# Designs tried in a protein design chat: VH-VL binders against q8ixk2r445to577. Part 101

Target 1, 133 residues: q8ixk2r445to577
Amino acid sequence: FFGMLQNKGLTDYCFDYNPPDENQIVGHQVILYLCHGMGQNQFFEYTSQKEIRYNTHQPEGCIAVEAGMDTLIMHLCEETAPENQKFILQEDGSLFHEQSKKCVQAARKESSDSFVPLLRDCTNSDHQKWFFK
Short names: E, the ipSAE of ESMFold2; O, the ipSAE of OpenDDE; V2, 0.75 times the mean of E and O plus 0.25 times the DockQ between their complexes.

## First folded at step 5 (VH-VL)

Design f37 (framework fv_axatilimab)
Fold by ESMFold2-Fast, scan of step 5:
Structure f37 (fold): chain C 133 residues (1-133), chain A 120 residues (1-120), chain B 107 residues (1-107)
Amino acid sequence: as target 1 above (133 residues)
Amino acid sequence: EVTLKESGPALVKPTQTLTLTCTFSGFSLSTYGVGVGWIRQPPGKALEWLANIYWNDDKYYNPSLKNRLTISKDTSKNQVVLTMTNMDPVDTATYYCARLRYGDYYFDYWGQGTMVTVSS
Amino acid sequence: DIQMTQSPSSLSASVGDRVTITCRASQDISNYLAWYQQKPGKAPKLLIYDASTLQSGVPSRFSGSGSGTDYTLTISSLQPEDFATYYCQQYYSWPYTFGGGTKVEIK
C-alpha cells in the first residue's frame, strides 16, 4: 500500500512528516496534519517488511519507536528492518507495533492545536484505525 | 490497585491560599507518559478541570484560573500538590485528583475527593 | 472554550428500560469524548472514552456512540445500581470541559 495514511476517528488528518530542517530529515517526530491530497510530506509506503517508509527525501526514512517511548520518530531505513520499525496494518485498520505490542493512536499535543500519532494499548477506538487514501 | 487520595484543609478563609496534596499508589510519575490532574466540583454542580502535571514535569492550567494555580510533584513521594491563591466563597467545592496519560486527556482513576469550604 | 450541553438534565426510568443520554459540543470534537458515572457522595468513574470505547470492568449494557458534535450514552437495560449522575467530557480542545450532567432516577 502507499498513499496518505488517514485516521478514521480524526477524519481529516493524515500522517505527516515535516522536519524543520530540510538538510536533517531524520530524528524528528511524525505528526498528524490536515490531509491535503497532494502527497509530498503526507506520502508513505507500507512495505512487505512491515515498514512505514517516507520516500519524499533521500535517504529514505522509516518510522520507528524507541524502547520505553510512545512517540513515532523518523529513522534511517535498514537493509533488514529492525523490530522497532515493524508495524502490522491489520484488517480492522489498527496499526500494531510488534515490538511493543501496542497500537498507533491519533492524539492531540496538550495546549496545542497540533495532533500526533502515539503508541497506546490496543482498543477498538476509531482513533486507532488507519487507512491508505 | 491504583489509588489516589486528596488531603488538605476543610475550611479556608477568603483571600487565603489553598494547598492540596494528592498521594497515590499503584503507579509512578516516573513512568513515561503518566500524569495527574486536578478537577473540582461545587456542590450540586458540574465538574471543572483545573490543572495537569506529567512525568516530565510539564504543567498545564485551566486558562480561566491560571494566574491563581500552581501544580508541582514529588516523584519520590508519589505526591502532586496544587495551590490556589486568593480563595473566594465561589471556590467552595469538592477537589479531586485523578490519573491520566499524555495524549489521553480523560481521567481513568480518581481520588475520593476532599471538600473545601470557603467562608467568612 | 468548547461548550458541552447535556440533555435531559434529569430523567426517571424503570429497571429494564433503555436509557439514552445526549451530549452536544459547540464544535466538532472528532470523538475525543469521555463519559463518567457519579453516584451520590462518590468520585466520578470512567465508563467510556474515545466516544465508544468501554473502560475495562464496565458492564456491557453501557455503550457510547456519535460523531462530530452529537454523542450519546446508552444503557440498554437499566439496573438499580445505575442510579447516578452521568457527565460527558470533551478532550479535543484545551481547556477540557464537562457537560452539566444528567441525573438518572430509577422509578
Scores: ipSAE 0.755, ipTM 0.913, lowest interface PAE 1.1, mean pLDDT 92

Design f38 (framework fv_axatilimab)
Fold by ESMFold2-Fast, scan of step 5:
Structure f38 (fold): chain C 133 residues (1-133), chain A 120 residues (1-120), chain B 107 residues (1-107)
Amino acid sequence: as target 1 above (133 residues)
Amino acid sequence: EVTLKESGPALVKPTQTLTLTCTFSGFSLSTYGMSVGWIRQPPGKALEWLANIYWNDDKYYNPSLKNRLTISKDTSKNQVVLTMTNMDPVDTATYYCARLRYGDYYFDYWGQGTMVTVSS
Amino acid sequence: DIQMTQSPSSLSASVGDRVTITCRASQDISNYLAWYQQKPGKAPKLLIYDASTLQSGVPSRFSGSGSGTDYTLTISSLQPEDFATYYCQQYYSWPYTFGGGTKVEIK
């Protein structure tokens, strides 16, 4: 699967990664932003290694979860995906992070109208259901 | 088992400062994402959110009351303290502390509440 | 601030009845809505979050539905312990706001 990764509950919002510049493509948080349909910073690839890859810049980035954190951060992709970079896109649309046994959820930042994907205990919430468009 | 309990004065005079303490167990405010907030309810009326404090010491206040509210925590004692200045009879309410989490701004466990009456 | 309007403000029902309570937001809140139950003299108890996700330990007769601005709490078969006041809360936008409450009284 590849394309824009959209949330079912928070309608019209997609995974978005906008690094500060071409020399700092890793280390920053993945956000959610209104889907624009133009690919680019909203274009992701779901691979056979269960990675969510960001290929807009080089070197390629892979979404990961840092130990002790609930946020999704961009890391360098590796030839063999490490466990913190593996997500299972399930039949019901859940995006399951294998290492933590948690699911990716669309959430709002406190006192802000900005949204981010966060790692949460798995539920049947539509905020935890994702699909490629 | 998650428990929270409010403590403070039952009676406050107009213009005085109210200080309430929430003591909790079963979780820690050193845990990533954890938060404790305060909600009040005047007799027979709806719930009103007052303030939140997070694991990283970030503090958020209801804008309508921001200049009257201060929230702080003592992580080692499992306590969160709320102060409200210039109390008025309309501030008479049951005050609750409750747990929430960053990103999940609903309250999953509540204290029993403490009734604060503002009168002369 | 987002205004939350609950209807009805009160209703009378009998054990075994189907009860529906409505919550309307002044703008789209994209399912960032929770429902609470409060019995007289007690603290509120979380029933539902994310509009339709049942909190663990809450009986399956409680369900939430809705989208956009309109949300409903349903009790499929009212039990004696369900006579209480119910509140909705939005957390789509800061500051968080609650509905005025719906009191479910014994008929």
Scores: ipSAE 0.723, ipTM 0.905, lowest interface PAE 1.1, mean pLDDT 91

Design f39 (framework fv_axatilimab)
Fold by ESMFold2-Fast, scan of step 5:
Structure f39 (fold): chain C 133 residues (1-133), chain A 120 residues (1-120), chain B 107 residues (1-107)
Amino acid sequence: as target 1 above (133 residues)
Amino acid sequence: EVTLKESGPALVKPTQTLTLTCTFSGFSLSTYEMGVGWIRQPPGKALEWLANIYWNDDKYYNPSLKNRLTISKDTSKNQVVLTMTNMDPVDTATYYCARLRYGDYYFDYWGQGTMVTVSS
Amino acid sequence: DIQMTQSPSSLSASVGDRVTITCRASQDISNYLAWYQQKPGKAPKLLIYDASTLQSGVPSRFSGSGSGTDYTLTISSLQPEDFATYYCQQYYSWPYTFGGGTKVEIK
């Protein structure tokens, strides 16, 4: 699958990655932003190795979770996907992070108009259901 | 296992400062993204959110009351303290502390509440 | 601030009845809604979060539904311990706001 990765509960929002420096694409948090249909920062690819790739520019970025954190950050992709970069997109729409055994959930940053994907214990919440558009 | 309990004065005079302490067990504010908030309820009225504090010492206040509120924590004692200045009879309410998690701004466990009456 | 309006303010029901309580937000809150139960003299207890996710330990007769601005709490078959006041809370936008409450009274 590839395209905009949209949330079922927060229906107008998509995965979005816009690093401040185009020459350094890694190390920043993935956010959620209003789906604009323009590709670019919202275009992701779900690979057969269970990666979520940001391949708008080279080198390609892969979404990862650092040990002990609940935030999704951009790392460099590897030839063989490391465990912290593997997400299982399940038939019910849940995005399961295999290494932590948690699910990706749409959440708001407090006192901000910003939304972010965070790792949470898996629930049947629509905020944990994702699909490609 | 998770327990919270509020303590503080039952009676406060107008213009005085209210100080309330929340003591809790079964969780720690050293845990990533863990938080404690304060909510009040005037007799026969709706719940009103007051303030939140989190594991990293980030603090958030209801804008309508921000100039009157201060929240702090002592992680080693499992305590959160709320201070509210310039008390008025309209501030008469049951005050609750409750647990929440950053990103999930609903309250999953609540203290029993402490009634504060503001009167001369 | 987002205003939360609950209806009705009170209702009378009998054990075994299906009870429906509604909560309306002044703007789209995208399912960031919780429901609480409060018995007289006691603290609120979380029932439902994310509009429809049941809190662990809460009986399955409680359910939440809705989207956008309109949300519903349903008790499929009212039990004696369910007579209480119910509150909704939005956490889509800061500051967090609660509805005015719906008192479920014995008929």
Scores: ipSAE 0.652, ipTM 0.899, lowest interface PAE 1.6, mean pLDDT 91

Design f4 (framework fv_axatilimab)
Fold by ESMFold2-Fast, scan of step 5:
Structure f4 (fold): chain C 133 residues (1-133), chain A 120 residues (1-120), chain B 107 residues (1-107)
Amino acid sequence: as target 1 above (133 residues)
Amino acid sequence: EVTLKESGPALVKPTQTLTLTCTFSGFSLSTYGMGVGWIRQPPGKALEWLANIYWNDDKYYNPSLKNRLTISKDTSKNQVVLTMTNMDPVDTATYYCARLRYGDYYFDYWGQGTMVTVSS
Amino acid sequence: DIQMTQSPSSLSASVGDRVTITCRASQDISDYLAWYQQKPGKAPKLLIYDASTLQSGVPSRFSGSGSGTDYTLTISSLQPEDFATYYCQQYYSWPYTFGGGTKVEIK
């Protein structure tokens, strides 16, 4: 699977990665932004290793979650994917982070009109349902 | 078992500053993403959100009341304090503290509420 | 600010009745909606979040539905302990706002 990773409940929003410093591609939070259909910062690849890979810039980035946190952060991809970089896209559309046993949910940042993906206990909410477009 | 309890004065005179303390147990504001908010309800009226504070000390205030509100926390004591300046009779309400998580701006556990009457 | 309008403001019902309460937002809130139950003299209790997700420990007779601007809370078979005022809350846009409440009274 590859393309724009769109949310079912927050219907016009897609995974987006736009770090403020183009010379430091890792360490920043993944956001949600209006789907533009142009790929670029919204183009992700779901790999056979269960990674969500960002290949727009070099070096390649892989979405990760640090232990005890709930935000999705861009890290460098490794030769063997570590457990914190593995997500299972399930048949019902849920995006399950196996290491934490939580699901990725679309949520709003407080005091702004910006949205972000966060780890939450799994529910049947459409905010936790994702698909590649 | 998650519990929250508000404490503070039951009667405040106009122009005075109100200070309310929320004491809680069963969770910690050292936990990533955790927060406590304040909501008030005038007698017979709807709920009004006032302020939130989170594990990282980020603070958010209702814009209609921002110039009057200050929220702070003492993580080691499991307490959150709200101050509201220049009290007016229209501020008479039951004040609640409640738990929320960053990203989930609904309140899953509430204190019993403390009634504050503003009168001369 | 997003305005939340609840209807009806009050209703009378009997035990065993199906009760529906509506909440309308002044703009699309993309299912960022919670429902609370408040009994006289008590604090609100969370029933539902994300429009249709039931809070742990809440009886299955409570359900939420809707999308966009229009949402409903349904109680499939009203019980004596359900006589209360119900409030909706949007958390799509800051500041967070509540509906005016719907009082469910015994008939």
Scores: ipSAE 0.728, ipTM 0.911, lowest interface PAE 1.2, mean pLDDT 91

Design f40 (framework fv_axatilimab)
Fold by ESMFold2-Fast, scan of step 5:
Structure f40 (fold): chain C 133 residues (1-133), chain A 120 residues (1-120), chain B 107 residues (1-107)
Amino acid sequence: as target 1 above (133 residues)
Amino acid sequence: EVTLKESGPALVKPTQTLTLTCTFSGFSLSTYGMGVGWIRQPPGKALEWLANIHWNDDKYYNPSLKNRLTISKDTSKNQVVLTMTNMDPVDTATYYCARLRYGDYYFDYWGQGTMVTVSS
Amino acid sequence: DIQMTQSPSSLSASVGDRVTITCRASQDISNYLAWYQQKPGKAPKLLIYDASTLQSGVPSRFSGSGSGTDYTLTISSLQPEDFATYYCQQYYSWPYTFGGGTKVEIK
């Protein structure tokens, strides 16, 4: 799978990574932003190793769970995917993080009208359902 | 397991400052993502959100009351304090504190509430 | 601010009846909606979040549905302990706002 990773409940929003500097693709939080349909910072690849890759630049970034913080951040991809970078995209659209046994959910940042993906206990919520477009 | 309890004065005179304390157990504001909010309810009326404070000391206030509200925490004591200045009879309400989580701005556990009457 | 309108403001129903309560937002809230139950003299209790996810420990007779601006809380078979006022709350946009409440009078 590859393309823009869109949320079913928050229907106009896609996974988005827009680092402050093209040469600094690691360490910043993955966000959700209005889907623009042009790829670029919203283009991700779901791999056979259960990675979500940001492959617009070299070296490629892989989405990882930030330890102890339920947030998703960009890390450098490794030859063998570490457990914190493994997500199962299930048939029902849930994005399950195996190491924590939690699901990725679309959520809002408080005082801004910005949205972010966060780890939450798995539910049947449409905010936890994702698909490639 | 999770419990919250409000404490403060039952009677406040007009123009005075109200100070309410929320004491909780079963969770900590040292834990990433945890927060406590305040909600009030005038007798026979709907719920109104007042303020939130989070583990990282981020504070958010209802814009309609922003210039009157201050929220603070003491993480080591498991306490959150709300201060509201220039009390008026229309501020008569039951005041609740409740738990929320970063990204989930609904309230999953509530205190029992404390009734505050504002009169001369 | 997003305005939340609940209907009806009150209703009367018998034990065993199916009850539906509606909540309408002034703009699309994308399922960022919670439902609370408040019994007389008590604090609100969370029933449902994300429009349709049942909170742990809440009886299965409660369910939520909806999308966009229109949401519904359903009680499939009223019990005596369901006498309460029910409130919806949006958390799509800050500041957070609650509906006016629906009082369910059970007989």
Scores: ipSAE 0.731, ipTM 0.908, lowest interface PAE 1.1, mean pLDDT 91

Design f41 (framework fv_axatilimab)
Fold by ESMFold2-Fast, scan of step 5:
Structure f41 (fold): chain C 133 residues (1-133), chain A 120 residues (1-120), chain B 107 residues (1-107)
Amino acid sequence: as target 1 above (133 residues)
Amino acid sequence: EVTLKESGPALVKPTQTLTLTCTFSGFSLSTYGMGVGWIRQPPGKALEWLANIWYNDDKYYNPSLKNRLTISKDTSKNQVVLTMTNMDPVDTATYYCARLRYGDYYFDYWGQGTMVTVSS
Amino acid sequence: DIQMTQSPSSLSASVGDRVTITCRASQDISNYLAWYQQKPGKAPKLLIYDASTLQSGVPSRFSGSGSGTDYTLTISSLQPEDFATYYCQQYYSWPYTFGGGTKVEIK
């Protein structure tokens, strides 16, 4: 399914990707921002291959985790989804990253009141629960 | 198992500088996302956050006390040091160090605390 | 700075009672709230984080709830070892701030 991917605990915030260059959509961190309901930079598709796709621009991007990191970054989608781009959206709303065995959590950056999704040990926290709207 | 322990002087005279050391085990500040913070509690009063230091040496200070505080780490010794200048009797408190993780700015394991009395 | 107000400042209760402590933030903190228990002469112990997630090893009689600006810590059946002062802490915005504490006295 598809839409704006909103957090249950941080209720006003959605996954957001605003590439600084429309001609280069990859390599930057996915953030959380106030849900605006307009799709665009907050519109994502969850695919049958367990990808979270960003297809507002071409080529399409897929959210990924790099080895040793806890941040979500945009990579190019591949014909067959690599393990670092696979997330299981569970019935309770958890986004489980299979390769790392961790869950996606809404978190604040220390230096500001801006928010980002981070990988953390899985808990029942509402900050680790997501839904499409 | 995670443990932290504070050490430093029990008595400080007004205008002197306080130096406290936190020694810990069961985790490392070389680990991505790991941090140690300092919190104090005057007798009978609430907790007050003072400073954090992170694995990458990023440092954050309570703005009300920033000009008086310095935090540093020695990753190889598993130690974090807090320095506070120009001590005043109002700074009399139990000082704690505690562990936190980037993104999770609550303190999951605490040292036993060290009481610092500021008097002439 | 975000101000955290706890109520009541103290309460007395009997073993087996249901105890509720409240914490109010001066602005929406979106569940970035932790609860600590502090026994006399001891360091605080983390009980709950993210408003309602129980820390490993903490008895299930402790629970947290709330949203926005208003949060509660509930002890469903008070035990003698629960005599302590309880503090809430917000981490939605820095500097991190704590409530004034609620002292629970066993009758």
Scores: ipSAE 0.718, ipTM 0.905, lowest interface PAE 1.2, mean pLDDT 91

Design f42 (framework fv_axatilimab; at its last look DockQ between E and O 0.85; V2 from the best seeds 0.00; counts 0 for: pae E 2.1 > 2)
Fold by OpenDDE, look of step 6:
Structure f42 (fold): chain C 133 residues (1-133), chain A 120 residues (1-120), chain B 107 residues (1-107)
Amino acid sequence: as target 1 above (133 residues)
Amino acid sequence: EVTLKESGPALVKPTQTLTLTCTFSGFSLSTYGMGVGWIRQPPGKALEWLANIYWNDEKYYNPSLKNRLTISKDTSKNQVVLTMTNMDPVDTATYYCARLRYGDYYFDYWGQGTMVTVSS
Amino acid sequence: DIQMTQSPSSLSASVGDRVTITCRASQDISNYLAWYQQKPGKAPKLLIYDASTLQSGVPSRFSGSGSGTDYTLTISSLQPEDFATYYCQQYYSWPYTFGGGTKVEIK
């Protein structure tokens, strides 16, 4: 699966990554933004290694969850996907993080224009449902 | 078990400053994503959000009351303090503190509330 | 600010009745809506969040539905302990705002 990763509950919002330096893409937080498909900031790939890759740049980035955190941070992809980079996109649309055993939820920041994917206890919330478009 | 409890004066004079303390247990504001908010409810009326504070000391206020509100935390004491200046009889209400998480701005645990009456 | 309008403001019902409470937002809040139950002299209790997700420990007779601007809390079979005031709250846009409440009274 590849393309825009869109949230069901938060209508018209997609995974978005815009690193400050195109030559150094790691270390920043993945956010949610209106789905626009422009540029390469909203193009992701779910791989057979259970990675969510940001593969518009080389080296490729993979979404990871750092220890003690609930945010999605871009790391470099590795030959063997580390545990903190493994996600299961389930048939019901839930995006499950294997290591934390939590689900990715579209969450709101205090700013009305800011949303982010966060790890939360898995529920049946549409905010935890995702699909590629 | 998560618990919160509000404490402060039951009576405040007009123009005085209200100081309320929320003491909680079962969670910590040192935990990433954790927050505490204040909500008030005038007698027989609806709920009104006042302010939030989070683990990283981010603070948010109701714009209609922002200039009167100050929220702070003492993580070591598991306490959050709300101050509200220039109190008026219209501010008479039950004041609640409640727990929330970053990105989830609903309140899953509430204190019992403390009634504050503003009167001369 | 987003205004939340609840309807009705009050209703009378009997035990066993199906009760429906509506909350309308002044704009699309994308399911960032919570429902609370409040009994006299008590603090609000979270029932539902994200429009339809039941809070842990809440009876299954409570359900939430809706999308966009219109949301509904339903009690499939009203129980004696359900007589209370119910509030909706949006958390899509800062500042958070609550509905005016719906008092469910004994018929």
Scores: ipSAE 0.771, ipTM 0.925, lowest interface PAE 0.7, mean pLDDT 95
Fold by ESMFold2-Fast, scan of step 5:
Structure f42 (fold): chain C 133 residues (1-133), chain A 120 residues (1-120), chain B 107 residues (1-107)
Amino acid sequence: as target 1 above (133 residues)
Amino acid sequence: EVTLKESGPALVKPTQTLTLTCTFSGFSLSTYGMGVGWIRQPPGKALEWLANIYWNDEKYYNPSLKNRLTISKDTSKNQVVLTMTNMDPVDTATYYCARLRYGDYYFDYWGQGTMVTVSS
Amino acid sequence: DIQMTQSPSSLSASVGDRVTITCRASQDISNYLAWYQQKPGKAPKLLIYDASTLQSGVPSRFSGSGSGTDYTLTISSLQPEDFATYYCQQYYSWPYTFGGGTKVEIK
């Protein structure tokens, strides 16, 4: 699949990656932002290795989870996907992170208008359901 | 089993500072993303959110209370403390502490509440 | 701040009745809504979060629905232990706000 990864519950928001420094593509948190329908910073590829790739810049980035943390961060892609970069897009729309056994959820940063994807225990919440458009 | 319990004075005089302690078990504020908040309810009225504190010591306060609030934690003792300055009779309420998780700003387990009456 | 308006403020019902309580937000809250049950003299109990997700241990007769600004809590067959005051809470925008409550009374 290719496209903008949109949330079912937070309906106008998509995965977005806009690194603050164009020479530092990795190491920053993935956010959610209003879907603009234009690709660019919201264009992701779901691969056969179950990676969520960001191909707008080089080198290619892959969404990862750091051990013991709930945030999604951008790391360098590897020839063979490491476990922390593998997400199963399930039939119900859940993005299941196998290594942690948790699901990706749309959530707000407290006291701000910013939204981010976070790892949470899997529920049937629409905030944990995603689709490519 | 998750439990929370509030403690503090039942009576406070106008202009004094209220100090409430929440003691909990069944979870830790050393766990990533975990938090405790305070909510109050004046007799016969709706619930009002006061403050939250999280595992990383980040603190958030209801702006309508104009910096009267301070929240702190002691992770090793499983305690969260709320202080509220310049108490007024309109602050008479049952005060609750409750658990939440950063990103999920609803409260899944609540203490029994402690009634605070502000009177001279 | 987002204002949460509950309707009705009170209602009378009999055991076995289907009861619906409405919560209306002053702006779109994108399903960031929780429902609580409060019995006299007791702390609130979480029933539903994310508008329609049932909290573990809560009876299946409770359900939530809605989107945008309008949300409902439904009790499909009212039981004696369900006579209580119900509150909605939005957590879409800081600071978090609660509805005024709906008291479900014995008819």
Scores: ipSAE 0.780, ipTM 0.921, lowest interface PAE 1.0, mean pLDDT 92
Fold by ESMFold2, look of step 6:
Structure f42 (fold): chain C 133 residues (1-133), chain A 120 residues (1-120), chain B 107 residues (1-107)
Amino acid sequence: as target 1 above (133 residues)
Amino acid sequence: EVTLKESGPALVKPTQTLTLTCTFSGFSLSTYGMGVGWIRQPPGKALEWLANIYWNDEKYYNPSLKNRLTISKDTSKNQVVLTMTNMDPVDTATYYCARLRYGDYYFDYWGQGTMVTVSS
Amino acid sequence: DIQMTQSPSSLSASVGDRVTITCRASQDISNYLAWYQQKPGKAPKLLIYDASTLQSGVPSRFSGSGSGTDYTLTISSLQPEDFATYYCQQYYSWPYTFGGGTKVEIK
């Protein structure tokens, strides 16, 4: 799959990556932003290695979760996907993180208008359902 | 088993400072993402959110009461403390502490509540 | 602040009836909505979060639906233990706010 990765429950919001330094794409948090498709910030590829790649930029970034954390952070992709970069996009739209055994959920940052994807225990919530468009 | 229990005075005089302690078990504020919040309910009225504190010591207050509220935690004792200054009879309510997670701003486990009366 | 308006403020129903209560937000809250049950003299109990997801241990006769600004809690077959006051709460935007409540009386 390639395109904008959209949340079902938080309608019109997509995965977005906009690092403050265009030349340092590693180590910053993935956010959710209104889907617009302009520029490179909202285009991701779901690969056969179960990666979510930020691949409109070289070197390519892969979404990862550090052990014990719940936030999605950009890492460099590797030849073989590390376990912390493996996500299963299931038929029901859930986005399962293999290493943590948790699902990606749209969540609001407290006291702000910003949204982010976070890991949570898997439920049937539409905020845990994702699709490419 | 997750439990929370509020403790503090049942009666407070106007202008005094209220201090409430929430003691909990079955979870820890050392756990990433865990939080405790305070909610009050005046007799016959709606619930009102007061404040949240999280594992990383981040604190959030209802802006209508921000200048009167202080929340703190003691992770080793599994306790959260709420202080509310300049009490007035309109602050008479049942005060609850409850658990939440950062990002999930609904409260999945509540204490039984403690009634606080502010009298003249 | 997002204002939550519940309707009706009270209702009476018989055991076995289907009960529907409504919560309306002053703006779109994108299903960031919870329902609580509060029995007399007790703390609120979480029933539903994310508008339609049932909390663990809650009977399946409770369900939530809705989107945007309009949300509904349904009790498919009212039981004697279901008389209580029900509250909705939005957690879309800070500060988080509750509805005024709906008192359900069994007749």
Scores: ipSAE 0.600, ipTM 0.877, lowest interface PAE 2.1, mean pLDDT 91
ESMFold2 (binder alone), look of step 6: mean pLDDT 93; pTM 0.936

